Miniprotein binders against Checkpoint protein hus1 homolog (hus1). Designs and how they scored, part 6

Target 1, 271 residues: Checkpoint protein hus1 homolog (hus1), of Dictyostelium discoideum (Social amoeba) (q54nc0)
Amino acid sequence: MKFKAKISKASILLKTVQNIMKIYNECICHITPDKLRFIIQSDFNDGMQVFCEIQRSLIFENFTIESLSDNEIQFQLDLESLRRVLQSATSNGVSDIFTNLTKVRGGPVLHFIIKSGTSGTVIFQDIPIVLLTAQQMAQINEPTLPDPLVHILLPNLKNLQKVIDKMKNISDCLKIMIAMNNRLSFEVETSSGSISTFYSGLDHPQFGDHVLSPDLQATVCVDIKKFAKVLHIHQLKPSEVVLCLYERSIIVHVVLTDIMITYYLPVLIKN

## First folded at step 22 (miniprotein)

Design sn1 (from sm4 with A28S)
Fold by OpenDDE base, last read:
Structure sn1 (fold): chain B 271 residues (1-271), chain A 92 residues (1-92)
Amino acid sequence: as target 1 above (271 residues)
Amino acid sequence: SEIKVTIEVGKKRIIVFVNGLTDEQLKSLMERVFEYIEKMGVREVEITVEADSPEDAERLAEIIAEILRRYGWDEIKIRPEGDTVHITARRK
């Protein structure tokens, strides 16, 4: 098993990691010849899942991977450690970052060398990892969900984040309503009533081969804190963010250039 | 807090972060670092070990000193200073 690469877009990777780590610190990293994937499983984070896919070519240069498992490598790591490495690389200007998988006494590590182009400083860091088998990885699949009940493009995320941040202080339960007539609403209940925010004129991206009727609408409740964590993705300036409502979950699908992030949040079932 | 080993090698600085590593992993990392230093042809090094406690710093310093010895460094001086340990070494 071999993995070596130069990280060319450390800043993008850093921002991505910083965002994902808000969900959960422990992450599964899956490296293929074409993709770098970060996966946060629900079992560790109260039902919230994250699937992040990055085109390998965006992040890694001088990329070499060899594995008996179709040249794929998967491992568990703590994102804080990775963040630290990436932060070190970006804080001192343009740095060359080299990483490789190394089996050492005491267990496998990701080795990082950061060379500053402007200073005579070289940083060494190893991140302990837990290697996963192909079989284990096969069990870590993105949930196959049916077509959503409703879906809509989110408005400006930065603004939405401000709204949700205010609502977080009012209630833990966020009611989300999507109407396929280009309408989205958020509502929280207070002791004296409810506070709602309405958006109109939002586009509906094509999801699948079916066009949903404009008369369709659905409403779900989710944990507002969890939803708020997702909205931090605005820092990456995504081109499009799609909110999908299901009966038991919501999906927030974030589309960036060569980056895709999908968040899965459970619906709070009011008994 | 960050456990950090800083090595001044001539005009260059090498920083090694060792958080979360087992002793064996640490040793391996430091060995690789010293191999890197060897390639630089430097005969003197100044090492600063920063840890979360004096005990941890001293332990780490001892590990480093041992590795230095194995790599042929002589005149190793160790100076504890709280959570920090300073090591100087020369190669004949």
Scores: ipSAE 0.804, ipTM 0.944, lowest interface PAE 0.4, mean pLDDT 91
Fold by ESMFold2, fold request of step 23:
Structure sn1 (fold): chain B 271 residues (1-271), chain A 92 residues (1-92)
Amino acid sequence: as target 1 above (271 residues)
Amino acid sequence: SEIKVTIEVGKKRIIVFVNGLTDEQLKSLMERVFEYIEKMGVREVEITVEADSPEDAERLAEIIAEILRRYGWDEIKIRPEGDTVHITARRK
């Protein structure tokens, strides 16, 4: 088993790691000949999940991967540790970052060497990892879901984040309504009434071949603190962010050049 | 819980960050660091180990000293200073 690479575009990888680690710090990293994936599935976070997929050629140069599992390698790692390595490389001018998998008696590590092109400083750091078998990885799949009840392209995320941050101070429950006639609203309830923000004229990206009636609408409640964490993704300046409502979950699809990030958040169920 | 090792080697500075490693992983990391240093052909090195406790600093300093002796460094001076340990080493 062998993994070795030079990391290109460390800045975008750093921003990606910084954003997904807001959900949870322990992550499954899955490396294939074509892709780098980060997967957050937290048994303790009640179904909140993140699936991040990055094209290998965006992130790695001089890339070598070998394994008996179709040249795929998967392992658990601590995202804060990875963030520190990437931060060191991006804070210090021009740097070359080299990484490889190293097997030692105390357990495998990812080995990093960071060489500054503008100074004589070289940084060494190892991140301990826990290797997963292909069978263990096969049990960790992104959910297969039907078409959503309703979906919509989110408005300016930076402005939305400010609105949600204020609502977060008022209530734990965020009511989200999407109408397929280009409308979206967010609402929190207080003891004396409610506070709502309304958006109109938002587009509906095509999902599958089915065209949803503009009369369709749906409303769900989610944990506002969890939803607020997802909105930090604006820092990556994504091309599109699509919000999808389901009966028991919401999904936020984040599209960037050569990067796809999907957030799964549970719907709060009323009896 | 993070240990920083700074190694001054000629005109270069080498920094090693240690977090969450077993003793065997730590020994392996430091051996790889000193294999890198061997290629530089130097006869003097100054090392600073900065930890969260005197115990952690002393533990890593002992590992470093063992590695230095294996690579032929025979004039090793160790000076503990609270949470920090200073090591200087020379060889012919």
Scores: ipSAE 0.773, ipTM 0.939, lowest interface PAE 0.7, mean pLDDT 89

Design sn3 (from sm4 with K11D)
Fold by OpenDDE base, last read:
Structure sn3 (fold): chain B 271 residues (1-271), chain A 92 residues (1-92)
Amino acid sequence: as target 1 above (271 residues)
Amino acid sequence: SEIKVTIEVGDKRIIVFVNGLTDEQLKALMERVFEYIEKMGVREVEITVEADSPEDAERLAEIIAEILRRYGWDEIKIRPEGDTVHITARRK
């Protein structure tokens, strides 16, 4: 088993890591010849899941990967540790970052060497990892969901974040309604009533081959704090963010250039 | 808090972060660092160990001192200062 690469876009990777780590610190990293994936499983984070996929060529240069499992490697790591490495590389201007998988007596680590182009400083850091087998990885599958009940393009996320930040102080339950006539609403209940925010004129990206009726609408309730965490993705300046509602979950699909992030949040079932 | 080892080697600085590592992993990391230093051909090093406690700093310093000895460094001086330990070593 061998993995070696130069990290060419540390800033992008840092921003990505900083966002996904808001969901959960422990992450599964899956490296293939073509893709770098970060996976946060629901079992660890109160039902919330994250699937992040990055084009390998965006992040890694001088890339070498060898394994008995189709040249794929998967391991668990602490995102905070990775964040620290990437922060060190980006804080002092442009730095060259080299990483490789190393097996040492104390267990496998990701070895990092950061060489500053401006300063005569070299930084060494090892991140302990837990190697996963192909069999273990096979159990980590992205949920196969049917077509959503409804879906819509989210408005400006930065503005939405401000709205949700205010609402989170009122209630833990966020009611989300999507109507396929280009309408989205958020609602929280108070002791004396409800507070709602309405959006109109939002697009419905085509999802699958099925066109949903404009008269179709669905409503779900989710944990507002969890939803708020997702909205931090605005920092990556995504081109499009699609919200999909299902009976038992919502999906927030984030599209960036060479980066795709999917968030899975459970629906709060009113007992 | 960050546990780090700073090594001044000539006009260059090496910083080693050791958070979350087992003792064996730490040793392996430091060995790689000193292998890197060996390639630089320097005969004197100044090392600063910063940890979360005096005990941790001292432990880390001892590990480093042991590695230095194995690599043929002599005149090793260790000076504790709170959560920090200063190490100097020379090679003949």
Scores: ipSAE 0.800, ipTM 0.943, lowest interface PAE 0.4, mean pLDDT 91
Fold by ESMFold2, fold request of step 23:
Structure sn3 (fold): chain B 271 residues (1-271), chain A 92 residues (1-92)
Amino acid sequence: as target 1 above (271 residues)
Amino acid sequence: SEIKVTIEVGDKRIIVFVNGLTDEQLKALMERVFEYIEKMGVREVEITVEADSPEDAERLAEIIAEILRRYGWDEIKIRPEGDTVHITARRK
């Protein structure tokens, strides 16, 4: 088993890791010939899931991967440890980052060498990892769901974040309504009423061949603090962010150049 | 615990950050570092081990000293100073 690469564009990888780790610090890293994926499963983060997929050519140069599992390698990784490596490379000027998988006594590690292009200083860091078998990885899958009840493109995320941040000081439950006539609202309940924010004129991207009736609408309730964590993704300046409502979950699809991030957030069920 | 090792070799500086490693993983990391240094062909090295406690600093310093001896560094001086240990080494 072999993985070796030079990391290009460390800054975008750092920002991606910083946003993913707000959800949960332990993740599954999956490296294939074409992609790097970060996966956060629901069992460890109060029902939230994150699937982040990055095209290999965006972040890796001089890339080599070999394994008996179709040249795929998968392992558990501490995201704070990866953040520290990437921060070391980006905080003091221009650096080259080299990484490889190393099997050593005491368990495998992801080995990093950071070379300053100007000063000649070299930094060594290792991150301990836990290798997963192909069978273990096969049991880790992104949920497959039917078409959403309703869906909509989100408005300016930075402005939305400010609104949601104020609302989270009022209530733990955020009511989200999407109407397929280009309307979106967010509502929290107070002791004497409610506070709502409304958006109109928002587009509905096409899912499959079906166009939903503009009369359709749906409302769900989610944990507002969890939803606020998703909104920090604005820092990556995504091209499109689609919010989908389902009976038991919401999904936020985040699209940016050569990166796809999908957040799964459970709907709060009144019992 | 966090340990920082600074190795001065001529005008070059090598820094090793240690966080969350088992003793075996730590030893393997330091072996790789000294393999890198061996390729530089140097005969003198100055090493500073900074840790969260004197015990951690001295423990890693002894590991480093054993690795140095295996690579033929036989003039090794170790000076503990609080949470820091200084090592100087020479070979013929």
Scores: ipSAE 0.752, ipTM 0.936, lowest interface PAE 0.7, mean pLDDT 88
Fold by ESMFold2, last read:
Structure sn3 (fold): chain B 271 residues (1-271), chain A 92 residues (1-92)
Amino acid sequence: as target 1 above (271 residues)
Amino acid sequence: SEIKVTIEVGDKRIIVFVNGLTDEQLKALMERVFEYIEKMGVREVEITVEADSPEDAERLAEIIAEILRRYGWDEIKIRPEGDTVHITARRK
């Protein structure tokens, strides 16, 4: 088993790691000849899930991968540890970052060497990992879902984040309504009444071959703190962010060049 | 549990950050660091081990000293100073 690479886009990878680790710190990393995936699907993060997929050519140069599992390697790692490595590399000026998989007596590690092009300083760091079998990885599946009840493109995420952050101070539950006539609203309730924010003129991307009736609408409630965590993804400047409502969950699809991130949040039952 | 090792070899600096490693993983990391240093062909090195406690700093310093002895460094001086240990080594 062999993995070796030079990391070419450390800043983008760092921002990606920083955002997904807000959901949970432990993840599964899956490396294939074409893709790097980060998967958060844990019993200890209150039902939130993250599936992040990055094209290999975006982040790895001089890439070598060999395994008996179709040249795929999968392992658990601590995202804070990876963040520290990437931070070290991006805090130095111009740096070359090399990584490889190393098996040692205390368990396998990802070995990193960071070479500064300007100062001559070399940094060594290792991240311990837990290797997974292909069978263990096969049990980790992104859900296959029907078409959503309703869906909409989100407005400017940075502005939305500011609104949601203020609402977060008022209530723990966020009511989200999507109407297929280009309308989206967010509402919180408290003892003094309710506060709502409305958006209009937002597009609906096409799902499948059907266009949903503009009379169709749906409303769900979610944990506002969890939803606020997802909105930090604006820091990656995604091209499109699609919000989908389902009976028991919402899904946020985040699209950017060579990166796809999908967030799953459970719907709360509010009596 | 957080340890920083700074190694000065001539006008070059090597930094090792240690967090969350077992003793075996730590030893393996330091051995690979000194394999890198061996390729530099130097005869003098100055090492600073900074840890969260004197015990952790001294433990890692002893690991480093053992690695130095295996690579033929025969003049090793260890000077503990609180949470920090200073190591200087020379060889022919």
Scores: ipSAE 0.777, ipTM 0.940, lowest interface PAE 0.6, mean pLDDT 89
Fold by ESMFold2, look of step 22:
Structure sn3 (fold): chain B 271 residues (1-271), chain A 92 residues (1-92)
Amino acid sequence: as target 1 above (271 residues)
Amino acid sequence: SEIKVTIEVGDKRIIVFVNGLTDEQLKALMERVFEYIEKMGVREVEITVEADSPEDAERLAEIIAEILRRYGWDEIKIRPEGDTVHITARRK
């Protein structure tokens, strides 16, 4: 089993890691000849899931991967440890980052060497990992993605984050309404009534081969603090962020060049 | 625990960050570091081990000293100083 690469775009990888680790620190890393995936799906995460998929050519150069499992390697890792490595490469200018999988007596590690582009300083760092079998990986599946009840393109995420951050100081529950006539609203209840913000003129991206009736609408309630965590993704400057409502969950699809991130957040059930 | 090893070799600096490794993983990491240093052909190194406790610093220093001896470094001076251990090593 071999994995070896040079990381050429450490800054986008660092930002990606920084954002998904806000959800949970332990993740599954899955490396294939074409893709790097990060998966957060844990009993200790209260139903939130993250599926992040990065095209291999975006971040890896001089890439080698060999395994008896169709040249795929999967392992658990600590995202804070990976963040530290990537931060070391960006703290003092541009650095080359070299990584490889190493099997040692105390268990496997990801080995990192970080070389400064201008100084003689070299940094060595290892991240302990837990290798998963192909069978173990097969049990970790992204939920089948059915058609949503309703969906909409989110407005400017930076501005939305500011609105939601103010609302979370008021209530734990965020009511989200999407109408397929280009309308979106967010509402929290106060002691005296409610506070709402409304958006109109927002697009509905096409899913599959059909368009939902503009008469359709749906409303769900979610944990506002969890939703606010998802909105930090604006830091990656995504090209498209689609909010989908389902009966028991919401899904946030985040699209940027060669990166896709999908967040799953449970719907709250309240009397 | 968190340990930082700084190795001064000629005009170059090598930094090793240690976090969350077993003793065998740590030993393997340091062996790779000294394999890298061997390619430089140097006869003198200065090493600083900074840890969270004197016990952790001294244990890593002993691991480093063992590796140095295996690579033929026969003049090793170890000077503990609280949570830090200083090592100088020379060979002919």
Scores: ipSAE 0.752, ipTM 0.933, lowest interface PAE 0.8, mean pLDDT 89
Fold by OpenDDE base, fold request of step 23:
Structure sn3 (fold): chain B 271 residues (1-271), chain A 92 residues (1-92)
Amino acid sequence: as target 1 above (271 residues)
Amino acid sequence: SEIKVTIEVGDKRIIVFVNGLTDEQLKALMERVFEYIEKMGVREVEITVEADSPEDAERLAEIIAEILRRYGWDEIKIRPEGDTVHITARRK
């Protein structure tokens, strides 16, 4: 088993890691010849899942991977540790960062070397990892979900975050309603009533070959704190963010250039 | 807090972060670091170990000292200072 690469876009990777780690610190990393994936499983963090896929060519240069499992490697790691490495690479100006998988006494590690282009400083850091088998990885596959009940493009995420941040102090339960007539609403209940925010004129991306009726609507309740964590993705300046409602979960699809992040949140209450 | 080892080698600085590593993993990392230093051809090193406690700092310093000895460094001096340990070594 062999993996080595130069990280060419540490800043993008850092931002991604910083966002994902807000969900959960432990993450599965899956490296293939074409993709870098970060996966947070639901069983560890009260049902919230994250699937992040990045094109390998975006992040890694001088890339080599060899394994008996179709040249794929998967392992568990601490995202905070990875964040620290990436932060070191980005904080001191232009730095070259190299990584490789190394089997050492005491267990496997990801080895990092950061060389400053402007200073004579070299940083070494190892991150302990847990190697996973292909069989274990097969159990961690992204859920195949049917078409959503309803879906909509989210409004400006930065503004939405401000709204949700206010609402999270009022209630733990966020009621989300999507109407296929370009409407989205958020509601929290208070002791004296309810607070609602309404959006209109939002687009519906096309899913599959079926056009949903404009008369369709669905409402779900989710943990507002969990939803708030997702909204931090605005820092990556995604081109589009799609909210999908299902009977038992909501999905937030984040679309970036060569990056896709999908968040899965459980529904608390079905109305 | 971050546990780090700073090595001054001539006009260059090497920083090693060792958080979360087992003793064996740490040892392996430091060995690689000193292999890197060997290629520089320097005869003197100044090492600063910063840890979360004096005990941890001393433990890490001892590991480093052992590696230095194995790589042929002489005149190893260890000076504890709270959560920090200073190590100086020379190579004949």
Scores: ipSAE 0.803, ipTM 0.944, lowest interface PAE 0.4, mean pLDDT 91

